# Designs tried in a protein design chat: VHH binders against q75qn6r703to848. Part 25

Target 1, 146 residues: q75qn6r703to848
Amino acid sequence: KPSMIQENLFIGGGLAARSIYTLQHLGITHVLCLCANEIGQSDTQYPDLFEYQNFSITDDEDSNIESIFQEALDFIKHGEETGGKILVHCFEGRSRSATVVLAYLMLQKKLTLLEAWSKLRKVHRRAQPNDGFARILINLDKKCHG
Key: E = the ipSAE of ESMFold2; O = the ipSAE of ESMFold2 at other seeds; V2 = 0.75 times the mean of E and O plus 0.25 times the DockQ between their complexes.

## First folded at step 19 (VHH; framework vhh_gefurulimab)

Design ac2 (at its last look DockQ between E and O 0.15; V2 from the best seeds 0.00; counts 0 for: pae O 2.3 > 2, placed apart)
Fold by ESMFold2, look of step 19:
Structure ac2 (fold): chain B 146 residues (1-146), chain A 123 residues (1-123)
Amino acid sequence: as target 1 above (146 residues)
Amino acid sequence: EVQLVESGGGLVKPGGSLRLSCAASGFTFSSYAMAWFRQAPGKEREFVSAITRGGYTIYADSVKGRFTISRDNAKNSLYLQMNSLRAEDTAVYYCAARPGWSFYYVSRYYDHWGQGTLVTVSS
């Protein structure tokens, strides 16, 4: 149910994050959660099985999601460096998680926003950052590529 | 041996301020998520605030805008600045630590705890 973006990176929603047997069979070792206050952490997280990083970011156009990009990207990089596989998820798997994945592709893999969007959309049709997040990504694209 | 020692509690009037400190030793402080919990008589221990190893902060709704968590990795210290204190803030405040990247709202996910410092907000 999670969508594979690249060998070590997956995207999904809350249902994908709860599908523990699926995550284990995919080899997921690290889970980046953008919706910690929405998912009730004690009922839906398994710290003995996966390394977690939790953020509580609302899916609102004025949410400062850019403030967590560096910490989130560091977590993804750490998971890759240990040979692990990372799931990035939010509640619905469309806006917050997509925004962080696009930022990762732009900042770490040096893709333009158009390239990152095309890559993500091929495997995850649900991806649709809200308008505020889209503006953040457009501004990031300009900073990185002129 | 891991040790967390809270200080800075005391008696204050409503509307007052206190600054809590937690001195940590026996582990690599910068690799841990840190949190404050509190427990009032007759209540369960409840989440107050956390700060991740990367500096992301989170607050319980009841304290947002009044409390500020911070850490000083060079001094192995965690802080809680408490402003605009109310009678319902009266509790024993505990410093908690967990290895790794994440905070949790649930106390059972934290490995190390201090002995607590009492905060009393009373006229």
Scores: ipSAE 0.623, ipTM 0.823, lowest interface PAE 1.5, mean pLDDT 92
Fold by ESMFold2 at other seeds, look of step 19:
Structure ac2 (fold): chain B 146 residues (1-146), chain A 123 residues (1-123)
Amino acid sequence: as target 1 above (146 residues)
Amino acid sequence: EVQLVESGGGLVKPGGSLRLSCAASGFTFSSYAMAWFRQAPGKEREFVSAITRGGYTIYADSVKGRFTISRDNAKNSLYLQMNSLRAEDTAVYYCAARPGWSFYYVSRYYDHWGQGTLVTVSS
């Protein structure tokens, strides 16, 4: 159920994050959770198996998801540098996780928003940042690429 | 200079209560996630509880329903109310801080640590 964006990076929802045997089969070592307050940690997270970074960010147009980009990207970069594979997930795998993955592709891989969007949509058709997140990404694109 | 100073530890009987405090200085307390970890002799430090800069709380399974984490940003203080204490809660309790919006179960992600306060639960 996780979608592979690139060799070491995956995106999904809460169900994908709970599919422990699938994650282990894929070689996932790091999990970036954007919905900590929605999923409950005791039933859905396995700190002995995976290294977790947890955020409580709501999927509202007014949520300042940009405030967490640097921390999130640092975690993804660290996972890649240690040879690990990273799952980025929110509850539905549609808005918050897509937004963070797009920001990663733009800031770390230097893609334009259009390039990042095309890359993500090829493997994860569910991707749809909410309108507030989309505006954040458009502004980020202008900062990075004019 | 960053300082975290724990207090409130002591000897209590099973079923008793203690309130731990952590006084913070030298950083913008309200911009940090705060956590409690504990370490029993011969064991690895283990996660007890965290409270994010946004006020969301998380607890290890072993303490849920018995411990309550809270913070007072005006007083630069973190608290842990510990009720229904058990022998297994015996440990040195550490206050920890990290900047930003996320929390982690693993101690290496926390930048600042107190010296610890000993909690002993014994008949």
Scores: ipSAE 0.445, ipTM 0.783, lowest interface PAE 2.3, mean pLDDT 91
ESMFold2 (binder alone), look of step 19: mean pLDDT 90; pTM 0.913

Design ac3 (at its last look DockQ between E and O 0.01; V2 from the best seeds 0.00; counts 0 for: pae O 13.8 > 2, placed apart)
Fold by ESMFold2, look of step 19:
Structure ac3 (fold): chain B 146 residues (1-146), chain A 123 residues (1-123)
Amino acid sequence: as target 1 above (146 residues)
Amino acid sequence: EVQLVESGGGLVKPGGSLRLSCAASGFDFSSYAMAWFRQAPGKEREFVSAITRGGYTIYADSVKGRFTISRDNAKNSLYLQMNSLRAEDTAVYYCAARGKWSFYYVSRYYDHWGQGTLVTVSS
């Protein structure tokens, strides 16, 4: 099941992204996939039902996940502006999707990293960015908040 | 005038099969996602199955593996093959058409509806 972070924003893994009836029941309209290279698109993507943004980001400490933050946040913002609801997912719903959600909360909602982490962990205890992603988020926090 | 006309309902014993048809007219059938809903006595109308413009199919859990939805755009027709019927499948079945991009299982987002065809599954 996807976890609801806020009214319009959900986080999950590849299995949640395949649960089409559940996603429609929740009112999901937009799907941000961070693991396109790891899943079969014909089995897990339904372009007639949802708007998609796809990235192929590896869950490695040296992956440059920050490079996609702006495009990912633009997609989430677009979904919000149309009155839609967004699922952010990776393969396991643990590291990549958590990192992007935290970046969204920090950059768009102006939360500190601690505030964003607290908010996410309350609803999604699986969240655990890898150490490289955590360092990216710590540096982002310093840039945004001194 | 937009019309959706269902046919193929009737009385069937448990374990039997029926094929429902829906003939569409008065709109561009190929541009619409199509669905079947059903309403049992005393129940709210519920989603059964949908097929998108591109041909992707979606099923409610209660019918998956037993029912098959299909469409023939050349004949402006929607079909529902119902196998292994059970007493709980007894309902009026409705054909519906939706032009919007999402929310296939929510009945209030369907633009056009048929009058329904009764399916009764009984010993």
Scores: ipSAE 0.005, ipTM 0.223, lowest interface PAE 13.1, mean pLDDT 86
Fold by ESMFold2 at other seeds, look of step 19:
Structure ac3 (fold): chain B 146 residues (1-146), chain A 123 residues (1-123)
Amino acid sequence: as target 1 above (146 residues)
Amino acid sequence: EVQLVESGGGLVKPGGSLRLSCAASGFDFSSYAMAWFRQAPGKEREFVSAITRGGYTIYADSVKGRFTISRDNAKNSLYLQMNSLRAEDTAVYYCAARGKWSFYYVSRYYDHWGQGTLVTVSS
């Protein structure tokens, strides 16, 4: 099931994203999908029920996930501003979704990487960005905090 | 089977330099991220520096500009060059290894640890 990071923000995998009754019970209104190339979007997404933002990011150490941070964070911010709740998911809920959530906590909520990591791992223990994504987050932390 | 052995610790005066080494065996060193941690008496173990398998280096703010981490994959060795040493650098220094890069601040996610080498900055 999806893990609640904060009141309006959840993280999960592809199975969580297909658990429609659970998502509606939680009040999810927005779904950020990072694994569009790994799912059948027309088979697994319900645009009548949720607002979607889809990206096709591979879970490879050399994938430029930073390139989508601005659009992803804008989507999360928009959902927050409309009073909605956002699910951020990838296929396994381990690397890509964790990376975007950490970037959001650092850039939008002004947490250090250490603070963001502690917050995420408390509720979502399987979070583990790959080494390339971890380097991106470490560099972001240095830029934000010197 | 897995072993990390630190060496190069000792007593140095403030402003001095010391070079730590960590010899690794029993695993594929080149596929591991490596780090140095330290623990002063009465304190929790703290992060010092890390180096990824591709050579990207990370430093705690307290040591940046004074310490240099490096690795030699052919010799299965990790190094820490410590310059401009201060009394607050006094600690037992530990070599640590992790199979994939993780968030380098959190010691509980490192898989392998050495026994430590004592560095004392005093006199």
Scores: ipSAE 0.000, ipTM 0.159, lowest interface PAE 13.8, mean pLDDT 85
ESMFold2 (binder alone), look of step 19: mean pLDDT 88; pTM 0.898

Design ac4 (at its last look DockQ between E and O 0.75; V2 from the best seeds 0.00; counts 0 for: pae O 10.2 > 2)
Fold by ESMFold2, look of step 19:
Structure ac4 (fold): chain B 146 residues (1-146), chain A 123 residues (1-123)
Amino acid sequence: as target 1 above (146 residues)
Amino acid sequence: EVQLVESGGGLVKPGGSLRLSCAASGFDFSSYAMAWFRQAPGKEREFVSAITRGGYTLYADSVKGRFTISRDNAKNSLYLQMNSLRAEDTAVYYCAARKGWSFYYVSRYYDHWGQGTLVTVSS
């Protein structure tokens, strides 16, 4: 089941993303997928029901997940502006999706990393960016807040 | 009417280069994700590369490092620079468009297709 982070923003794994009736009941309209290469799109994505943004980011410490932050955040902002609800997901719902949600909270909602982390962990206890992603978020926090 | 028109195909020797172009008309190009697919005779159409409306690029493993996708929204054009061409790159190359934010690997999710341009890599 997706975890609700705030009004209109949810986080989950691949299982949540394919639970189509649950997503429709929650009013999800936009799906941000970080694991396009790990899922069978023809079996798990429904472009007529949801608006998608797909990325193929590996859950490796060396992956440059920061490179997609702006495009991902623009998608989330667009979903919010249209009155929609957004699911951010990766395969397991632990690292990549958590990293993007934390970046969104820091860059768009102006939270510190500590504030964003506290907010996310209250509703999604499995959140655990890998060490490389954690370093990216720490550096981002320093750039934004000194 | 929506049109995608590929050009730049031809005969090239192994190790050579070609640059494919796709001219788009009849829709708001900047609102679309764009992709290249290819199809060898008797085979299924396969994903080659994509570029989202925001500029995120993706490549099939078989072409990564050799091919470069790009788009010019002012000219309503999509490009594929193909370097270090091999015999297995021989195929008809198709330009495809999907309205929205994202690429897809699955060809049936694309709304608009070009007629294709033939690339032959042969000695």
Scores: ipSAE 0.612, ipTM 0.836, lowest interface PAE 1.7, mean pLDDT 93
Fold by ESMFold2 at other seeds, look of step 19:
Structure ac4 (fold): chain B 146 residues (1-146), chain A 123 residues (1-123)
Amino acid sequence: as target 1 above (146 residues)
Amino acid sequence: EVQLVESGGGLVKPGGSLRLSCAASGFDFSSYAMAWFRQAPGKEREFVSAITRGGYTLYADSVKGRFTISRDNAKNSLYLQMNSLRAEDTAVYYCAARKGWSFYYVSRYYDHWGQGTLVTVSS
């Protein structure tokens, strides 16, 4: 089941992303997929029903997830501006999707990392960026918020 | 009005390289995701590679590590550098464009198509 972070933003794993009836009931219109290389897009994605942004990011400490932050945030902002609701997901809904959501909260909603982390964990207990992603977020926090 | 024109195909020996180009006109190239598909004789058109408007790339498993997709928005052009070519890469290669943020491996989701350029890999 997707977790609601805010009115128009949800986080989940691969199972949530393919639960089409649930996504439609929630009013999801946009799906940000961080695990495109781990799914069969024709079997698990429905572009007639949802607008998709797909990335192939591995859940490894060395993965350059920061390289996609701006494009991902632009997609989320576009979905919000059209009155839509956005699902951000990876395979397990634990590390990659959590990392992108935290970056969004910090960069777009101007939260500190501590504030973003508290907000996310309140609704999505399984959130746990890997150590490399955590370092990226800590550095981002220092650059933007001190 | 809308046109995609592929070039750079030809005959090449196994292990060789080719660089395909696709010149676009009649639409706002920078707002489109771009892709290469290919079709061998008697077979279905299949996905090769895609690049988002922001430069993020995806490759079919069969070409990963050998092919490199790129785009030049200033020149309205899409490219495919094909290295270490194999007989199985023989096909007509098509440039495709889709407006919006998503790219797909299924050909019916692309709005515009080129006429294709033939790549033949043989001795």
Scores: ipSAE 0.007, ipTM 0.252, lowest interface PAE 10.2, mean pLDDT 87
ESMFold2 (binder alone), look of step 19: mean pLDDT 88; pTM 0.900

Design ac5 (at its last read DockQ between E and O 0.97; V2 from the best seeds 0.77)
Fold by ESMFold2 at other seeds, fold request of step 22:
Structure ac5 (fold): chain B 146 residues (1-146), chain A 123 residues (1-123)
Amino acid sequence: as target 1 above (146 residues)
Amino acid sequence: EVQLVESGGGLVKPGGSLRLSCAASGFTFSSYAMAWFRQAPGKEREFVSAITRGGYTIYADSVKGRFTISRDNAKNSLYLQMNSLRAEDTAVYYCAARQGWSFYYVSRYYDHWGQGTLVTVSS
């Protein structure tokens, strides 16, 4: 099941994103998918029911996930501003989605990386950005405070 | 009325280049995700490339490194630069548009379509 990070923000994997009735029960209105090339969109996405933002980001240390941070954060902000609830997901719910959620907490909610990590791990024990993504987040933390 | 008009198709030798254009009218171009699809005779329409309203670009594996998608919001235009063309690139190329944040690989999720421009790659 999706993990609730904040009242309007959830994290999960591909199985959570496919559970349409669960998403509707939770009041999810916006879905940010980081693994669009890894899922069957015809079978798993319903653009008439949810507002989507899709990216195809590989879970590799060399993947340039930072390149999509601004567009992803803009989508999350839009969901918040319209009173919606947002699911951020990748395939496993472990690395890519965790990285984007941490970036959101740092850039939008002004948390340090340590604070964001603590907040995420309390509700989503699967969270584990790969080493390349972790380096991106560490550098982001320095830019915000260095 | 919403219109998408493709141009720039033609006959080209393998290894050659073409630039496709898509002129859009009747909607707020900057609020749409834009895509190129193609359809060879007897085949299903397939995804080629897309660019979101925020500028994120994505390509089918078969065209990565050879094709470049771009948009010019001031001119309401979408482009596809096609380099190193091969026989398997022969198809009718379609411009597609969907209002909102996201691209899709699935053609039925796009709201508006052009009539297509033919690209033929032959020795």
Scores: ipSAE 0.710, ipTM 0.875, lowest interface PAE 1.2, mean pLDDT 93
Fold by ESMFold2, last read:
Structure ac5 (fold): chain B 146 residues (1-146), chain A 123 residues (1-123)
Amino acid sequence: as target 1 above (146 residues)
Amino acid sequence: EVQLVESGGGLVKPGGSLRLSCAASGFTFSSYAMAWFRQAPGKEREFVSAITRGGYTIYADSVKGRFTISRDNAKNSLYLQMNSLRAEDTAVYYCAARQGWSFYYVSRYYDHWGQGTLVTVSS
């Protein structure tokens, strides 16, 4: 059920992240979880099977998701450099994971926000950052592209 | 030999402060996520706080705003500043380490543990 954004990058929700056999079949090696406090890690994460990075970011307009962009993007870049495939997920696969993926596309792949949004929406119609996250992304776009 | 050695525990009155330290040796400290757990008498070990290799910090709800985790990679040391201490903070505090990118709330995912330092908050 994860959506493929590009050959090595996937987005999904908590259900996709716990579908271990599906992730292994897709060749996923790295899992970036934005909702660690909302899942039962004992039931859903297997550090012997996948490399994880966990954050506990609430899906609130006031949440400081920008504070984790650099560490999250470093993790995605590491997965790419090792030839791995990365799943970026939150609980619903709608807001937090979309925000981080858009930030990655803008900062690492040098896309404008509009270009990144179009790319993501083609494969993942559920994508809908909350209004606070959208404002963060708009500000980031201005910083990167004027 | 991997070692984690906690220090700084003791007896303190409610409202007081303590600073815990964890000295690490036998591994590349900067490549590890570090965490504090605690265990009160008769209770299971519980997550207190963690700091990733990249500096992301996370806290249990019960300690947010009162405790501050930090690390000094040059000194191979992990710290926990504990302010506004309460009786319910009484526990043995453990330093834990896991190689890699991430913290975990689940104690069994940490590979290395210290012997603990006792913190007692009592009048």
Scores: ipSAE 0.709, ipTM 0.875, lowest interface PAE 1.2, mean pLDDT 93
ESMFold2, look of step 19: ipSAE 0.663; ipTM 0.855
ESMFold2 (binder alone), look of step 19: mean pLDDT 89; pTM 0.909
ESMFold2 at other seeds, look of step 19: ipSAE 0.615; ipTM 0.838
ESMFold2, look of step 20: ipSAE 0.597; ipTM 0.836
ESMFold2 (binder alone), look of step 20: mean pLDDT 89; pTM 0.909
ESMFold2 at other seeds, look of step 20: ipSAE 0.629; ipTM 0.845
ESMFold2, look of step 21: ipSAE 0.646; ipTM 0.847
ESMFold2 (binder alone), look of step 21: mean pLDDT 89; pTM 0.911
ESMFold2 at other seeds, look of step 21: ipSAE 0.531; ipTM 0.808
ESMFold2, fold request of step 22: ipSAE 0.683, 0.666, 0.654; ipTM 0.864, 0.857, 0.856
ESMFold2 (binder alone), fold request of step 22: mean pLDDT 89, 89, 89; pTM 0.911, 0.913, 0.912
ESMFold2 at other seeds, fold request of step 22: ipSAE 0.667, 0.682; ipTM 0.860, 0.865
ESMFold2, last read: ipSAE 0.683, 0.683; ipTM 0.864, 0.865
ESMFold2 (binder alone), last read: mean pLDDT 89, 89, 89; pTM 0.912, 0.908, 0.911
ESMFold2 at other seeds, last read: ipSAE 0.613, 0.683, 0.667; ipTM 0.844, 0.864, 0.861

Design ac6 (at its last look DockQ between E and O 0.08; V2 from the best seeds 0.00; counts 0 for: pae E 12.4 > 2, placed apart)
Fold by ESMFold2 at other seeds, look of step 19:
Structure ac6 (fold): chain B 146 residues (1-146), chain A 123 residues (1-123)
Amino acid sequence: as target 1 above (146 residues)
Amino acid sequence: EVQLVESGGGLVKPGGSLRLSCAASGFDFSSYAMAWFRQAPGKEREFVSAITRGGYTKYADSVKGRFTISRDNAKNSLYLQMNSLRAEDTAVYYCAARQGWSFYYVSRYYDHWGQGTLVTVSS
């Protein structure tokens, strides 16, 4: 089951993204997928029901996940501004999706990394960015908050 | 009868500009995601830009910063403003429509297509 971060924002894994009845019940309208190459071809998605943004980011310490932050956060902002609800997911729901959600909370909601982490962990205990992503987030926190 | 009719193509010097239009009829335009694709001679049809029914836009890397997609739901029209044109932009440009919220980079997911308008960028 997707975890609710805030009213319009949810986090989950690949199985949550395929649970169409649950997503419709929650009112999900937008799906941000960070694992497009891992879930195979786009024919497993439901574009008649949800608006999708797809990225293929590997869960490796040297992966440059920061390179997609702006585009990912623009998609989340777009969903919020239209009154929609957004699912952010990767394959396991632990590292990539957590990293993007933390970046969103820091960059758009102006939370410190500690505040964002506390908020996420309360609802999604699986959250565990890999060490490389954690270093990216720490550096981002310094740039945004000193 | 569903129709998509492109216009605005032509011969343009490198560095010049063109504005393409796509007039839609026979379906509820505001409920569709819209896209531009292009096909150069001897090449596969490739994604250029898309705009969702909610107004979210996406661009191919090769055209980012030079092309601007827009839509006017009141006029059932899709537009592509093309600036700083290059020889490699020469192609037939196609308007495409897809029922639902999402757009795709791959042409097979689009339900309706125009016949295309030729853009030639040459000295």
Scores: ipSAE 0.006, ipTM 0.203, lowest interface PAE 12.1, mean pLDDT 87
Fold by ESMFold2, look of step 19:
Structure ac6 (fold): chain B 146 residues (1-146), chain A 123 residues (1-123)
Amino acid sequence: as target 1 above (146 residues)
Amino acid sequence: EVQLVESGGGLVKPGGSLRLSCAASGFDFSSYAMAWFRQAPGKEREFVSAITRGGYTKYADSVKGRFTISRDNAKNSLYLQMNSLRAEDTAVYYCAARQGWSFYYVSRYYDHWGQGTLVTVSS
């Protein structure tokens, strides 16, 4: 169920994040969760098996998802630098997780928004940031790439 | 040489307060995320609180609203203000440091550890 964006980076929904069998076979070591308070994490996370970074971001146009970009990108980068593989997920794998992955591709991999979008949609066709998140990404693209 | 030295532990009655300190030396304190962990007798070490290098804080649910983590980069010091203490807070408290922007809930990802300071909450 997770989609592979690049060698060590995956995107998915809550069902993928609960699938220990699948995550272990893919070699996932780090899980970035954007929906921690929305679905309850006490019975769905396995901190002895995976390293977690948890955020509670609602999938609303007015949510300030940009406020967590710094910490989220650092988590992904640290996971890659240790030779690990990272799952970025939200509840449905459509909006919040896609937004963070796009921000990562733009800020860390220096892609334009168009390039990042093309790369993500190629492997994860359900990606669909909400309109507020899309505006955040468009503004980021202007600031970074013109 | 990297060192983390905890202090401020002791015996307190339920409802009391303590302030723990962790003095850091031998590394660039401001580039580290800092955390407190604790270990009660017969239990595994557990996350208490963390503060990133940028000042973002997190707390375990069991201590949220009662404990406050802070750091003073000029003094290379980490603090934990512990209020409304309960018997279940009895443990050895450890200071931990991890280089980078993020903290982790799991102890194995921290690079440096102190020797611990004992907090006993007893009627």
Scores: ipSAE 0.005, ipTM 0.190, lowest interface PAE 12.4, mean pLDDT 87
ESMFold2 (binder alone), look of step 19: mean pLDDT 89; pTM 0.912

## First folded at step 20 (VHH; framework vhh_gefurulimab)

Design ad1 (at its last look DockQ between E and O 0.87; V2 from the best seeds 0.00; counts 0 for: pae O 2.4 > 2)
Fold by ESMFold2 at other seeds, look of step 20:
Structure ad1 (fold): chain B 146 residues (1-146), chain A 123 residues (1-123)
Amino acid sequence: as target 1 above (146 residues)
Amino acid sequence: EVQLVESGGGLVKPGGSLRLSCAASGFTFSSYAMAWFRQAPGKEREFVSAITRGGYTIYADSVKGRFTISRDNAKNSLYLQMNSLRAEDTAVYYCAAREGWSFYYVSRYYDHWGQGTLVTVSS
C-alpha cells in the first residue's frame, strides 16, 4: 500500500505501483517511476490510465540521482497544478523514491533535511536512502540553508 | 498531418560512424518524448534510445556508450550519433514520438512513427 506523505503525494515500491485498483481508489493520476528497466513496462504500466514519468536510476551510491531532480520535481508540480495525486516509487520503496521525495520537500516545500526526514519517516518507516544519496541530500541542505 | 522523416542511413564498415536525423512537423515538438527504434529483417522492432521533453536520455544496453541521442527543439529535429558500429546494428531505424513526460521501452506506446532509414554495417 502506498504511504501518504501529504494529500497529493504518495510513496511506494513496485508492488504498490502495479496495484492499479488501489491507485485508482486513492485518486492517483500521476506515477513517477525511478526503476523503469526493473519492472517490465509492458505488463506493469498503463499509460491510458495514468500520466507517467520514467527514469532508470540504479540504487548505487555512485548513481547520479541528483541529475533527475529538476525534471522529477517539475512532474510532481505539474500533477499538483492539475489537481492530481502523484505516486513516487522505486522497486523497494526505500532508497531512490525516498531520496526524490526528500528532495521535493526540501526544494519545493522549503523544508530543511531534518524536517523533511521527520515528515517522511512518520508515514513511511522503510525510507532509507543509500549512503551516496544521503550525501547528496546533505549537500543539498547546505546549499539551501548554508 | 503529423510527419516524422528519418535520414542519414547508409552503408558503413564495422567500427565506423553514422549520424541519423529525424525531421518532425505537424505537432509541437518540444512537448513530445522522442525515441529511436530499430528493426532487423525478420525481427521485432526494438528500443534503441529515447530523450524526454525535459532532456533525460536513456539507451538500450546494447548501444550504451556508442550511441548518443540529442534533440534540437528550434529545428524540430531528433538525432542519433552512432559510433563504433557493429554488424548487429544493421537495421531499419525508426523515429517515434509520444506527447507527454515519459519515454517508454514499449513500441506500441508511441503514437507517431517515421518510415525508417536503413543502416547497413558490413565488412
Scores: ipSAE 0.662, ipTM 0.856, lowest interface PAE 1.4, mean pLDDT 93
Fold by ESMFold2, look of step 20:
Structure ad1 (fold): chain B 146 residues (1-146), chain A 123 residues (1-123)
Amino acid sequence: as target 1 above (146 residues)
Amino acid sequence: EVQLVESGGGLVKPGGSLRLSCAASGFTFSSYAMAWFRQAPGKEREFVSAITRGGYTIYADSVKGRFTISRDNAKNSLYLQMNSLRAEDTAVYYCAAREGWSFYYVSRYYDHWGQGTLVTVSS
């Protein structure tokens, strides 16, 4: 089941992303997938129902997840501007999706990393960026907030 | 009328290089995700590489490190630099386009296709 972070933003794993009736009930219109290389798109994505942004990012400490932050955040902003609701998901709903959501909260909502973490953890206990992603977020926090 | 026109295919020896181009017209190129697919005789069309509207690139495992996709939105053009070519790379290469943010590994999700350019890698 997706966790609601704020009115228009949800986080989940691959199972949440496949729960089409649940997503439609929640009013999801946009789906940001961080695990395209791990899923069978033919059976799991429905471009007629949802607008998608797909990335192939592995959950490794060396993965260059920062490289997709701007594009991912642009997609989330687009969904919000059209009055839509966005699901951000990876395979487990634990590391990659949490990292992107934290980056969004820091860059767009101007939260510190501590504030973003507290907000996310309250609704999504599974959240646990890997150590490499955590380092990326710490450095981002310094750039944004000194 | 939407058109995608591939060029740059040909005969090349193993280990050689080719640069494919795809000239696009009839749509707003910068709003589209672009991809290369290929099809060898008797095989299904398979994903090679894609580049999103924001510039994120993805590659099939079989071509990683050897092929480089790029786009030039000002020239409405998509490119594929193909290095260290192997006999297994022999195929017709197709340019594909889908409006929106996403790339897909699955060919049926792409709205516009070129006619293809033949790449033959042979000793």
Scores: ipSAE 0.680, ipTM 0.847, lowest interface PAE 1.4, mean pLDDT 93
ESMFold2 (binder alone), look of step 20: mean pLDDT 89; pTM 0.908
ESMFold2, look of step 21: ipSAE 0.680; ipTM 0.861
ESMFold2 (binder alone), look of step 21: mean pLDDT 89; pTM 0.904
ESMFold2 at other seeds, look of step 21: ipSAE 0.422; ipTM 0.751

